# Ledger of designs, part 30: VHH binders against Type-1 glutamine synthetase 1 (glnA1)

Target 1, 342 residues: Type-1 glutamine synthetase 1 (glnA1), of Dictyostelium discoideum (Social amoeba) (q86b00r158to499)
Amino acid sequence: PRNSLQRAIDRLKNKFGISLKGSFEEEFYLIKKGDNNNSSVASLLNSIEKLDHGTFANYHSLDCYGDILEKITNALEEQGLPIEQLLSESGSGQFEITIDYTDIMEACDRHIIVRQTINSIASYNGYIATFIPKPFDGLVGSGCHAHLSLWDTNDSNLTPDANGECGLSLVNQFFIGGLLKHSKSLTALFNTTPNSYKRLKPFYWSGCNVSWGLDNKESFIRIPSSPFSATDGCSNFEIKTIDHTSNPYLAMAGIIHAGFDGIENSIAPPPPTSLFDQSVLNNQLIPSNFEDAIQSLKENHYLCENIGNDISNAFIHVKLAENKILKELSDDDQILKLLELF
Short names: E, the ipSAE of ESMFold2; O, the ipSAE of ESMFold2 at other seeds; V2, 0.75 times the mean of E and O plus 0.25 times the DockQ between their complexes.

## First folded at step 17 (VHH; framework vhh_7qbe_3)

Design g4 (from g0 with T28I; at its last look DockQ between E and O 0.91; V2 from the best seeds 0.63)
Fold by ESMFold2, look of step 17:
Structure g4 (fold): chain B 342 residues (1-342), chain A 123 residues (1-123)
Amino acid sequence: as target 1 above (342 residues)
Amino acid sequence: QLQLVESGGGLVQAGGSLRLSCTASGFIWTMGWFRQGPGKEREFVASISRSGGSTYYADSVKGRFTISRDNAKNTLYLQMNSLKSEDTAVYYCAASIVYYGRHLTSEGDYDYWGKGTRVTVSS
């Protein structure tokens, strides 16, 4: 799958002189081990709430988890991973780490190392770190948002254009047009378990609307603004739906080929939407379950051929088998099974 | 809510020294000092990481001021030596509850602020 991403990178560069850079927002929960034997979802949530309760959830989370978070940040820095920021998220015991953006292959490699490091440090210190997309029904889900930008052969950012729609260059708009065209198929690569779809609901800021827009947290493609967007344009775009069940190399290969289609065929995205525009929500959603997402991918011969037919067929067969096994479990038993993986 | 309380301000003669303290009520990643002189905008003075190994100083105070912290007491210090009349200001303690992998030299980098302690340097 890493080789599939390299071929996608080469294809985009050879045809258009464009390179992709990015980074991931790594969202996860920390759960203290040993409380109630951790044999149920309720016992996991109880462990979090015993440690992280009160009227100042975000501040209390930092005060309760400071020592383990210090060990995590120290370990990442010692490995030479340039942490951009770490913050408490809105879920009890939930945190987000972002490393600095870089060439997309290295960004994917760093994503793997970040998850491995967090899991290892947590385990050695009596914690469980989990990246499960929706581990707790009453708490926010965990995503793996990708921030992406397009660059030319002179290492100049092609994404911004202050005069363009949402502050984006025309080439980046076509890239987004391709992403939106393929969004249902891409969902199979991004969200590969039944649990993933518990997070992907309207009004949960998960990005399940097949749309794009400036600062629109409900859109598949969010365009972050900055203080200088009016003068300089917007420097990047964000795909919100990706979660940690994805293989980052396949996810990014799919993204590149979808964006390539958009540029090659000059696919304009639809008009952008705002967070307050609910008029298109039900007509423009990504698939609500893996079976529908994977069916869309199976029918997408363009993506399957460019990713590699052998790789795509293997992915489809493996993930369908895994999803069948998981769906035979109760909701809580699915979480406990996934805890071993994510 | 996190509280920051400065102390140690006062009147001192040029060339003299003062030590400022700031006590915090909880966990903080980065702490820093800012100051606001008469009729001036608030400006960065110094910052220190939680480990104490990453310090950063404004050019105007390098070599004269030393920032330090004691995490067991949740206390930030600023040792100010060789004071000049230009150092006359209200000094503010600042804290970030977000970890950043860079030096924090902008007001927008800090989430919590003390009420300030006044330092007056007389000639």
Scores: ipSAE 0.533, ipTM 0.799, lowest interface PAE 1.9, mean pLDDT 88
Fold by ESMFold2 at other seeds, look of step 17:
Structure g4 (fold): chain B 342 residues (1-342), chain A 123 residues (1-123)
Amino acid sequence: as target 1 above (342 residues)
Amino acid sequence: QLQLVESGGGLVQAGGSLRLSCTASGFIWTMGWFRQGPGKEREFVASISRSGGSTYYADSVKGRFTISRDNAKNTLYLQMNSLKSEDTAVYYCAASIVYYGRHLTSEGDYDYWGKGTRVTVSS
């Protein structure tokens, strides 16, 4: 799949002189191990509650987990990964690490290292780090949001245009048009387990609406604003649905080929939506389960051929088999199995 | 709620020295000092990472002020030497509970603030 991403990168650059840069928002939970750890979901929840007792989870999570977070950040710094930020997320014991954006191949390589480092440091210090999309029914899910931007051969950012819709250049709008056209197929690459679809619900800020818009947390494509977006345009766009079950190289290859289709065919995205306009356009969703998502990918000969037919066929077969095994497990056993995988 | 308490302010002659302290009640990534002179907006003075290995100073104080911290005591310090009348201000301790890979020089970078301690430099 790394080779497939390189071909996608080359294709976009050779035809249009465009390169993709990006970074991932790595969301995860930390769970303190105890004598009842690894036996049930209730046991795991109790471990979180013992370590984080605050009524204001963002502050109290940092105060309760500070020493392990410091070990994690030190290890990442020692490996030369330029951490942009680490913050407490809205879930109890949930955190987010973001690495500085860079060329998309390197961003994907860094994504792998970040996950491996967090898991290793947590394990050796008496914690479980979990990137499972929905590890706890009562707590927010964990995503792996991608922030992306398009650049020219002179290393100038092509994404912003203060005069463009949502502060975006026309070429970036066409890229997004392609992403939305292929969104159902891309979901199979982004969200590869039954658990992934427990996170992907309307009104959960998971991005399951097939739409785009400025600061719209319900949209598949969110355009982040800044205080100067009206003057400078918006510097990047965000794909919200990606989670850690995804192979980042395959996901990004799919993204590039979908965006390529949008640029090559001048596919305008539909009018953008706002968070407050959901009642009018809230009828198009990404697939609600993996079987429907993978069927959409299987039928998408454009994506499968460009990613590579052998690679796509192997992905489809492996993930269908894996999903059948996972669905035979009880909810608790499924979580425990996913902890082994992630 | 995280609390920050400054101390060590006072009256000092130009050319003299003072050491400010700020005690915090919890875990903090970056700590910093800001100051507000009479009739002026609050301005950045210095910041320090939790490890103590990354410090940053406003140009107006560089070479004269030294920021440090003692994580075991949850205490931030500002050693102020060669004080000038322009250093007269209320000095504020600030804390960020978000880890950033950059220096934090703006008020908006900090989540928690102390009430301030007054420094007056006389000629």
Scores: ipSAE 0.542, ipTM 0.805, lowest interface PAE 1.9, mean pLDDT 87
ESMFold2 (binder alone), look of step 17: mean pLDDT 86; pTM 0.877

Design g5 (from g0 with H103Y; at its last look DockQ between E and O 0.85; V2 from the best seeds 0.70)
Fold by ESMFold2 at other seeds, look of step 17:
Structure g5 (fold): chain B 342 residues (1-342), chain A 123 residues (1-123)
Amino acid sequence: as target 1 above (342 residues)
Amino acid sequence: QLQLVESGGGLVQAGGSLRLSCTASGFTWTMGWFRQGPGKEREFVASISRSGGSTYYADSVKGRFTISRDNAKNTLYLQMNSLKSEDTAVYYCAASIVYYGRYLTSEGDYDYWGKGTRVTVSS
């Protein structure tokens, strides 16, 4: 899959002189191991509730987890990973870490190192770190949001245009048009387990609406604003649905080929939507289950061929078999199995 | 809720020294000092990362002030030497609950604030 991403990167660069940069918002829960070793779902929830009674970005979560978070940040800094920020998220015991954006191949490599480091440090210090998309029904899910931008061969950001819709250049709008065209197929690459679809619900701010818009948390593509957006445009766009079950190299390869289609064919995205505009919400959604997402990918000859037919066929076969096995487990056994993986 | 309590302010002659302290009630990432002089807006003085490895100073105090912290005691310090009348201000301790990989020099970067301690530098 890493080679598949390299071919996608080369394709975009060779045809259009464009490169993709990005970073991931790594959302995860920290669970303190108790006397029972956190072997059941109820035990896991009880551990979180005892350590953290805070809310999103609230001090209580930081105070409860400060020591382990410091060990995590120290380990990442020692590896030379430039942490942009680490903050408490809205779930009890949930945190988000973001590494500075860079060329997309390096961003994917960093994504793997961040997950490995967090898991290793947590385990050594008596914690479980979990990146499961929806580990607990009563708690918010964990995403792996990608912040992306397009750059030219002179290392100039092509994404912003203060006069463009949502502060974006026309080329970036076409890239987004391609992403929206392929969004249902991309979901198979982004969200690869039955658990993923417990997170992907309307009104969960998961981004399951096939739409885009400025600061719209319900859209597949969110355009973050900043204090400088009015003068400089918006510097990046965000894909909200990606979770940690995805292979980042395949996910980004799919994104590049989808965006390439948008630019090559001048595919205009639909008019943007706002969080308060219900005219397009729930009218077009990404697939609500993996079977429908993978069917969309199977039918998408363009994506499968460009990613590589052998690679995409192997992915489809493995993930269908894996999903069948997971769906045959009890809800508790599914979570326990996923804890071993994420 | 995080509490920040400053101490060590007082009256001092120009050219003299003071050491300010700020005790936090719990864990903090970056901490900093700000000050507000008579008739002025609050301004950045200095900041220090949790590890102590990243410090940053306003130009007006660089070389005269030293920021430090003792995480075992949850205490932030500001050693103020070669004081000038222009240093007269209420000094505020500030702390961030978000880890940032950059210097935090703006009031908006900090989530919690102390009540301040008054420093008066006489001529």
Scores: ipSAE 0.632, ipTM 0.857, lowest interface PAE 1.3, mean pLDDT 89
Fold by ESMFold2, look of step 17:
Structure g5 (fold): chain B 342 residues (1-342), chain A 123 residues (1-123)
Amino acid sequence: as target 1 above (342 residues)
Amino acid sequence: QLQLVESGGGLVQAGGSLRLSCTASGFTWTMGWFRQGPGKEREFVASISRSGGSTYYADSVKGRFTISRDNAKNTLYLQMNSLKSEDTAVYYCAASIVYYGRYLTSEGDYDYWGKGTRVTVSS
C-alpha cells in the first residue's frame, strides 16, 4: 500500500507538477487500568473519570491526565516528531495530538509512529489508549482528520487564493470537486469497520454531507479559516471522516487519484455550503454502512485501477470478510475485539 | 477551573531585585509572565515550557529576568534583577492548557490569567 501511494504521488507530480502535504489530527481516549481487568466495555467506561462537559479544551481532563500526557509528548519529541499541538477533546478522557505537516508520505509514516508511541507509553504507564472510532455509546467518537494542501515544484503553497471561493485557488477547487465526486468510494477506504459508521452520523460534526464549505463541520471537506484568510486565502482543507481503521497509505492514494480526476477533468465542486444553511446540509450523505461504501468502491473502476487492481481486490475481499466476522459479535464484544487492533 | 495567584510584588529601588511567584491550582502546559505599565498596553515578558527546557524572553528583559517553574509545587517564578523604572508595572501570570510546539508570546496564546501583582521601581 505504501507503493500504491508512491505511484499516486508520482502521477500527480508528473502530470501537474503538484505535490500533496498534510497532517493528521490524532484523536484517542486514555483509560486507566483498574485493580480488576478491564475486560468489558462497561469496566472500561467506569475507569474513565467523570469529566465536565463544555469546551473542546476541557481543563479537567488535562488536570487528571497531565502526567501521562507529558510522558507521551516527551516520547514523541525524543523521536523527532514535531508536535504542533495537544489538547483535550469533548469526550471524557479524550485527547487530540497533531504533528507538523509535511509531504504526504512522511505524514502517513508519522501517523503510524504516533499511534505506536501513544499505545506503548500508555501501556507502560498503566493505561489503555484506544483509537476506535466510537468506543463508547454516550461519548464523542475519535477520528484522524486530515489537513491537506497542494504545493508546486518551487515549494509554494498552491491551495490559497484570497480571491477564490472559500479562499481557495481554482486548482484546489478542482481537486475538491474530484474528492466530492468520489466521496462515497473514498468512504470505504477511510472507514473500514461497522464501528466506524457509529461515529459517522449527521449533525455530529463527523463530515457526512457530500459538500464543502468554509468552517463547515458537517461537510466532507471543511475549509479552515484563519485571521489571514481575507488577505492570504485559506492554506489547507480538511477531510473529517477519516478514522484510525483506515490504512493511511491507501486512504491517501485514493485521495490523490480522486483529486487528480478533478484537476484533469476540471470538475468544479458544487457551490459551498455553510453550517447556517441546513437545507443544503441535509441533501446528500456518504454511505451509512460499510457494505454500501465498499459497493461504491467496487463499482469505481477508476479508483480501483489507479490504486492497483490487485491491491483493491485484496482490500475489498479482506475487509468484507473482517466486517462479516465483526458484525456477528455483540456490540461489546466488537469493541473488545477492536481494542486488539486499534 | 484553573486559578492562578501571583505574589511577591512590591516597591523596590532601581538596580534592585525582586522575585515574583504564581501558584497554579493544577496542571498547566506553557506558563508566562506579562506586564502592563502605566498608560501602556499589556506586553509579553517571558514564557517557559512545562519541562522548563524552553524559555523565551522579551528583548527588554533578556539577561535581567529569569523565568523558572517548580511543577511539584505548581509554581511559576520570575526573578527580576537590575530593575529599571521602565519595569514598573502590574505583572500577570498566564497559563496555556493546550500544548504547543512553539513559543507563546501573545496574549491570545494563553487561556487562564491571574489578577496581577504590582511592581514599583523607584529611582
Scores: ipSAE 0.660, ipTM 0.871, lowest interface PAE 1.2, mean pLDDT 89
ESMFold2 (binder alone), look of step 17: mean pLDDT 90; pTM 0.922

## First folded at step 18 (VHH; framework vhh_7qbe_3)

Design k1 (from g3 with S102Y; at its last look DockQ between E and O 0.81; V2 from the best seeds 0.70)
Fold by ESMFold2, look of step 18:
Structure k1 (fold): chain B 342 residues (1-342), chain A 125 residues (1-125)
Amino acid sequence: as target 1 above (342 residues)
Amino acid sequence: QLQLVESGGGLVQAGGSLRLSCTASGFTWTMGWFRQGPGKEREFVASISRSGGSTYYADSVKGRFTISRDNAKNTLYLQMNSLKSEDTAVYYCAASIVYYGYKRHLTSEGDYDYWGKGTRVTVSS
């Protein structure tokens, strides 16, 4: 799968002289293990459900978890993973960490290392770190949003254009057009478990609308603004739906080939939308379940061929079998199974 | 809710020294000092990371002021030496609840989430 991403990177560079850079926003929960080592798995699930939550980042979580967060940040920096920021998210005990952006292959490698490090530090210090997309219905979900930008062979950022729609260059708009064209198929690569789709709901700021826009948290593609956007344009774009069940190499290979299609065929995205525009209430949505997403991927011969037909077929087979097994479990047993993995 | 309480302000002669303290009620990442002189907008003075390994100073105080912190006591300090009349201001303690990487210096008011009520420093001729 890493080789599939390398082929996608080479394809984009060889045809258009474009390289992709990015990073992931890693959202996760910390759960303190109970003092009683005789606790059943039912007790563990109950401790997850007792997490307080809020609408936005809050100080209570930072104050309660500050010491473990400091150990995590120190470990990541010692490994040479420069942290851009770490903040408390809406859920009680929920945090977000972002590593500085870099070449996309390295960003995917960093994504794996970040998860492994957080899990290891948490476990050693009496915590469980979980990256499950939606651990309970009343708890805000966890994703790993990708921030991406396009660069030329002189290492100049091609994404911004102060005069372009949403502050983006025309080439980046075509890249986005390709992403939106393929968004339903990409969802199968991004959100690979039944639990993933408990997070992907309208009005959850998960990005399930097949749209794009400046600072629009309901859109599949969000364009972040800054004080410098009026003079310099917007420096990157964000894919909001990706969660930790994805293989980052396959997800990113799909993204590159979808964007390549957009550039090669000059696919203009639809007009951008805003979060406060009432027309977003009628937006087209990504698939609401894995079966529909994977069917879209199966029918997408362009993506399957470019990722690699053998890789795509293996992915489809494995994930269909895995999803069948997960759906037969109770909600509690699904969470227990996912705790082993994420 | 995080509380920040400054102390140590007062009247001091030009050329003298004064040490400000700020006690936080809990965990903080970067902490900093800002000041507001008579008729002026509030301006950045100094910042320090939680580890103490990254400090940054406004040009007007560089070499004269030293920021430090003691995390065991949740206390931030500003040692002010070689004081000038221009240093007369209300000094505010500020804290960020977001961790920012070592390459970023938090010099803007918007970088900080919690603020103290301030302590007055008057430097007389």
Scores: ipSAE 0.658, ipTM 0.865, lowest interface PAE 1.1, mean pLDDT 88
Fold by ESMFold2 at other seeds, look of step 18:
Structure k1 (fold): chain B 342 residues (1-342), chain A 125 residues (1-125)
Amino acid sequence: as target 1 above (342 residues)
Amino acid sequence: QLQLVESGGGLVQAGGSLRLSCTASGFTWTMGWFRQGPGKEREFVASISRSGGSTYYADSVKGRFTISRDNAKNTLYLQMNSLKSEDTAVYYCAASIVYYGYKRHLTSEGDYDYWGKGTRVTVSS
């Protein structure tokens, strides 16, 4: 898994002189433990402040959870993890933490440490931290959105081009073309439980459309703008679908090999879409369930061979078995089981 | 919703001192002071992290002003010493509800999410 990512990194560097850098937006809920262990989904919901919308809702979560959030940020900083931001998200008790971007291998290592640290600090202080993609019906789901960029051997960012479509260089557009070509197969690597697909719905800003575009929250590939995009181009691109059920090393290996295919074969992405463009309504979607996603991966001999046939076969076998067991459970029992894992 | 209330403004002689306070109605990350003098745009004065370990000052006040906070009281302070006529302004308390890493200085108005209504400081000759 980690070795598979290293081979992907080396392949991209050796052929094209390109390196991938990135970071994850780590979304999670904090649940205060009551007098009991919160043994039902209903009792877990009672431990979370009521959902409210807008700026007032965001501040209410911060005010209620400020002390535990301060302990979390202190612990991450003491471990040398350079926090970029921590903010309240739309869900009551939901937060997002982002660590500074770095070389993709280290970004994946940091992702593991961030999750472990948040879980440990929460548990020590009487909280449950959960990274489950959709832990509560009616509340916003949790992802770990990846922000990615391409760099040359001189550590110059290759992603931006102010004159390029959506502010991106041509090489980055080809990388995206490869990502879109392989998007259905990549979904199996990104979203590995039945619960993952409760989050991945059209019009949920989850990125279900097989498309790309500037600030398009419904696209598989979103291009974030900044005040400087017109002058400097866009510095990175975002994959919103990835969640914490993924193995980050396999997810990023798949991304690199898909992007490699795009560059090697000069695969132009389709014209970009906007959030309010009528063409978004007709976009092809990623698979709506794990079985269809894993079937797409199984049929994708290019990705499976480059990731490693032994690794890919093991992943497919294990995840099919795991998903079969989870689907035998009620929705509530799936959540309780997933709390043991995420 | 977060509310910020400044106090401690008033008239003071040049060379004198004044201490401003700002009480927050709840939890905040970084807090700061800004000011707007007569005929001037609002400008950054000072900022302080929640822990108090990261402080930053505009060059115009460095060495004369001290920012501090008391999290038990949800209160931000600005101790202003050696006051000059150019310090005459309405002073605004600001707070961020986003945590930013300690290496980032929040010196722009856009870095802050909530603002007080201001307290007037007049420095007389």
Scores: ipSAE 0.654, ipTM 0.869, lowest interface PAE 1.1, mean pLDDT 88
ESMFold2 (binder alone), look of step 18: mean pLDDT 91; pTM 0.929

Design k2 (from g3 with S102R K103G; at its last look DockQ between E and O 0.87; V2 from the best seeds 0.77)
Fold by ESMFold2 at other seeds, look of step 18:
Parts: C-alpha cells; sequence; structure tokens
Structure k2 (fold): chain B 342 residues (1-342), chain A 125 residues (1-125)
C-alpha cells in the first residue's frame, strides 16, 4: 500500500512534473472511561451528553477536556508533529486536530502517528479516543477531511489562479474533473465499513454530492476561500468524505491516479455548485452503501490496474468479508467492535 | 461563554510600575494583552502560550513589560515597569480557544476569540 502510493507519486511526477501535498483534519471524540470496563453504547453516550449546555457547546467541551487536550498537544509536539490547529467541533466531546501540510507520503505517515498518539495518550489518562465515522446517531459524525494542493518541480503551488473557476488553475480543474469522474469508485477506498455510510448523507456536510464548488460543504470537492482569494486564487481543495476507516496510502494512490486521468485526458469538471442549488444537490450522489461503492471499484479497471491488480483484489476480498461480519452484529455490538479498531 | 475580567488599572506617575491581572472563567490556550490609546487603533502588547514557555512582546514594551500566567488560578498578568506617558491606554485581555502550533505568535486581534472589557491605565508626567 505504501509502495502503491509511491508508484502513484512517481507516475504523476514523471509524466507532468507535478507533486501532491496535503494534510488531514483529524476528527475524533474523547470519552471518559468509567471504573467499570464493561461499557455500553448508552453509557458512552451518557458521558458525552452530560457535558452539553444548550445547542452550541464548543467552548464547554474545551473547558471540560482542557487537561487531556493539553497532554495530547504536548505529546504530538514532542514527537515532532507540527500541529497547525486543534479546536472543538460541533459534537459534544468532539475535537479536530490538523497537522501542517507536507508531501503526501509524509502526510499519510503523520496521519498514522497522530491516531496512534491520540489513542495512547487517551488510554493512559482514562479516556477512549474514537475515530468511528458515526459512533452516535444523535451526534455529528467524524471524518478525516483531506486538504490537497498540486506543486511543480520548483516547489511552487500550482493550485491557485485568481482568474480561474473557483480561483483554481486549469490543471487543478482537470485534476478535479478526474476525481469527480472516479468519485463512486474512490468512495470504496475512502469509506470502508457499513458505519461509514451512516455519516455520508445529504445535508450532513459530509460531501456526498458528486460536485465541486467554492465553500460548498455538501460537495465531494470543496474549495476553501480566503479574504485574498479574489487576488491570489484558492490555495487548496478539500475532499470531505474520507474517514478513518480508509487506508490512507490506498486512498491517496486512488486520488492521484484519478487526478492523473483528469489531467491526461483534459477532463473538465461540471460547472461548480453552491450550497443551496437544489437541482445540483439532488442530481448525483456517491454510493449510499459499501456494496455499491465496491462494485463501482471492481468495474473500474483503470483504478484497479494502476493501484495494482493484486492489491485491489485483496482489498476488495478482505473488505467484503469484513463488512459481512460487521453486518451480522447488532448496531451496539458493531460500535463496540469498531471501538477496538478506531 | 468564557469571561475575561481585567483589574489593576489606575493612575501612575511616569517611571512607576503597575501590575495588571486578568481572570479567566475557564480553560484557555494562548492569552494576550492589547491596548488602545486615545484616538488610536487597538494594538498588540504581549502574548503567552498555555505552558508559559513561549512569550512575545511588541517592540514598544520589550524589556519594560513582562507577561506571565498562573494556570492554577486561571489568571494572566502584565507587569509594567518604567511606565511612560505613551503607555496611557485601555488595556484588554484576550484569549484563544484554538490551539495553534508552538512556532506561531498570536499578534493580531483576529487571532483571539474572547476579550475582556478593558482596564484603564493613565501615566501622568
Amino acid sequence: as target 1 above (342 residues)
Amino acid sequence: QLQLVESGGGLVQAGGSLRLSCTASGFTWTMGWFRQGPGKEREFVASISRSGGSTYYADSVKGRFTISRDNAKNTLYLQMNSLKSEDTAVYYCAASIVYYGRGRHLTSEGDYDYWGKGTRVTVSS
């Protein structure tokens, strides 16, 4: 899988002189453990709900979790992981940490270390950290949004163009065209459990619409703006659907090969969409379940061959078997099992 | 939600000293002091990280002012020595609820999420 990503990186660089840089927004919940280790989903939810005061509890979560968050940030910084930001998210006890962007292989390596560190620090201090995409029906889900940008051999950012659509260069628009073309297949790489699809719904800001747009939180590809976007263009684009069930090396290999297809074949993306354009928001969605996503991947010979047929076949086989086992569990037992993994 | 309350302002003779305090009602990451003199825009004075290991000062106060914090008391301090008439201002406490990486200094108003109401310092000649 790391080797598959390296081949993708080399392919993009050798043909077009382009490299991918990125970072992940790591969303997770912190849950205090009780003295009894036989926790149920209801007891876990009760621990989080007791912290809520009203409809917007961002500061209240920080105040209640400050000490453990300080230990987490200290541990990451001491390991040499340069934190960009840590903030409270919408869910009670939900937080987001972002590491500084870098070349995509290193970003994937950092992603693994960040999760391991957060889990270890939480466990040593009487907490459970969970990266499950939708651990609680009544609370917002957790993703690991990828922020990406294209760079040339002189280490200059190729993504922005103030005169381009959504502030993006033409080459980046073609990259996005490729991503949208392959979006249904990429979903199998990004969202690999039945639970993942509880998060991927319209109006959840999960990015399940096969579209792109400036500041459009419902689109598969979101283009973040800044106060200087009109002058400088937009410096990156965001894929919102990725969650922690993905293998980051396979996810990014798929992204690179999809974007490569877009550039090589000059695939223009469709017109960009706004958040409330109902005709576009309802027109095309990513698969609503893993079986449909994996079927799309199986039929996508381009992605499977470039990722590696042996690797793709093994992934498909293993994930279908894993999904079958998970579906046989009750909803509560499925969450408890996923807690062991994420 | 977070409340910041400054105290310790007053009238001081030039060359004198004054200590400002700011009590936070809860957890904060970086905290800082800003000031607004008569007819002027609000300007950065000093900032300090949660751990206290990273401090940063505006050039106009460097060497004369010392920022510190006591996390057990949720209190931020500004020790102001060798005061000058140009230090006359309303001093504001500010706090960030976002953690920013250790190499970043928070010197702009937009870097801070919560503000106190200010305490007036008047330096007489």
Scores: ipSAE 0.718, ipTM 0.888, lowest interface PAE 0.8, mean pLDDT 89
Fold by ESMFold2, look of step 19:
Structure k2 (fold): chain B 342 residues (1-342), chain A 125 residues (1-125)
Amino acid sequence: as target 1 above (342 residues)
Amino acid sequence: QLQLVESGGGLVQAGGSLRLSCTASGFTWTMGWFRQGPGKEREFVASISRSGGSTYYADSVKGRFTISRDNAKNTLYLQMNSLKSEDTAVYYCAASIVYYGRGRHLTSEGDYDYWGKGTRVTVSS
């Protein structure tokens, strides 16, 4: 799958002189083990659902988990991973870590190291770190948001244009047009378990709407603004739906080929939407379950061929088999199995 | 919520020394000192990372002030030596609850999420 991403990178570079840079926002929960867990990890996860979600949740989580977070940040820094930020998120015991953006291949390699390091440090210190998309019914889910930008061969950022729609250059708008065209198929690469679709709900800020817009947290593609967006344009765009069940190399290969289609065929995205417009009933949504997403991918011969037919066929067969096994389990047993897998 | 309580302020003669303390009620990442002199805007003095390995000082205090912290006691310190009349100010403790990567210095008020009430330092000539 790493070779598939390299071919996608080469294809975009050779045809258009464009490269992709990015980073991931890694969301996860920490759970402290104790003798009071009755040896049921699922029971521990459900107990955390009862924690207070009040205005103190962000600092309370930092104060309760500060020592383990310090060990995690120290380990990542000592490995040479340039942490941008680590902060508490909306869920009790939920955190987000972001690494500095870089070439997309290196960003994917860093993603793997970040997850391995967090899991290892947590386990050694009596914690469980979980990247499961929706481990708690009553708490916010965990995503793996990607921030992306397009660059030329002179290492100049091609994404911003202060005169463009949402502060984006025309080439980046075409890239987004391709992403939206392929969004249902890409969902199969981004969200690969039944649990993933418990997070992907309208009004959860998960990005279920096949749309894009400035600061629109309900859109598949969000364009982050800054104080300088009016003068300098917007420097990147965000895909919100990706979660940790994805293989980052396949996800990014799919993104590049979808964006390539958009640029090659000059596919304009639809008019951007705002959060107000997204409350309107006529929104198109990504698939609401894995079976529909994988069917969309199967029918997308363009993506499957460019990713590689052997790789795509293997992915489809493995994930369908895994999903069948997971769906036969009780909700608690699914969580226990997902902890072994992710 | 996090509470920050400064202590150690007082009256001291020019050329003298004073040590300020700030006790935090819980975990913090970067901590810093700011000060506000009479009729002046609040200004950055010094900052220190959680590990203590990254410190940064305003030019006006460099070489005279030393910032340190003891995480076991949740306490931040400012050792002020060779004090001048222009060091007269209310000194504020500040803390960040976001971890920022190595090499970033937090020198702006907006970089900090929690503040103490301050402790007054008066340097007499």
Scores: ipSAE 0.745, ipTM 0.897, lowest interface PAE 0.7, mean pLDDT 89
ESMFold2, look of step 18: ipSAE 0.715; ipTM 0.882
ESMFold2 (binder alone), look of step 18: mean pLDDT 90; pTM 0.924
ESMFold2 (binder alone), look of step 19: mean pLDDT 91; pTM 0.926
ESMFold2 at other seeds, look of step 19: ipSAE 0.714; ipTM 0.892

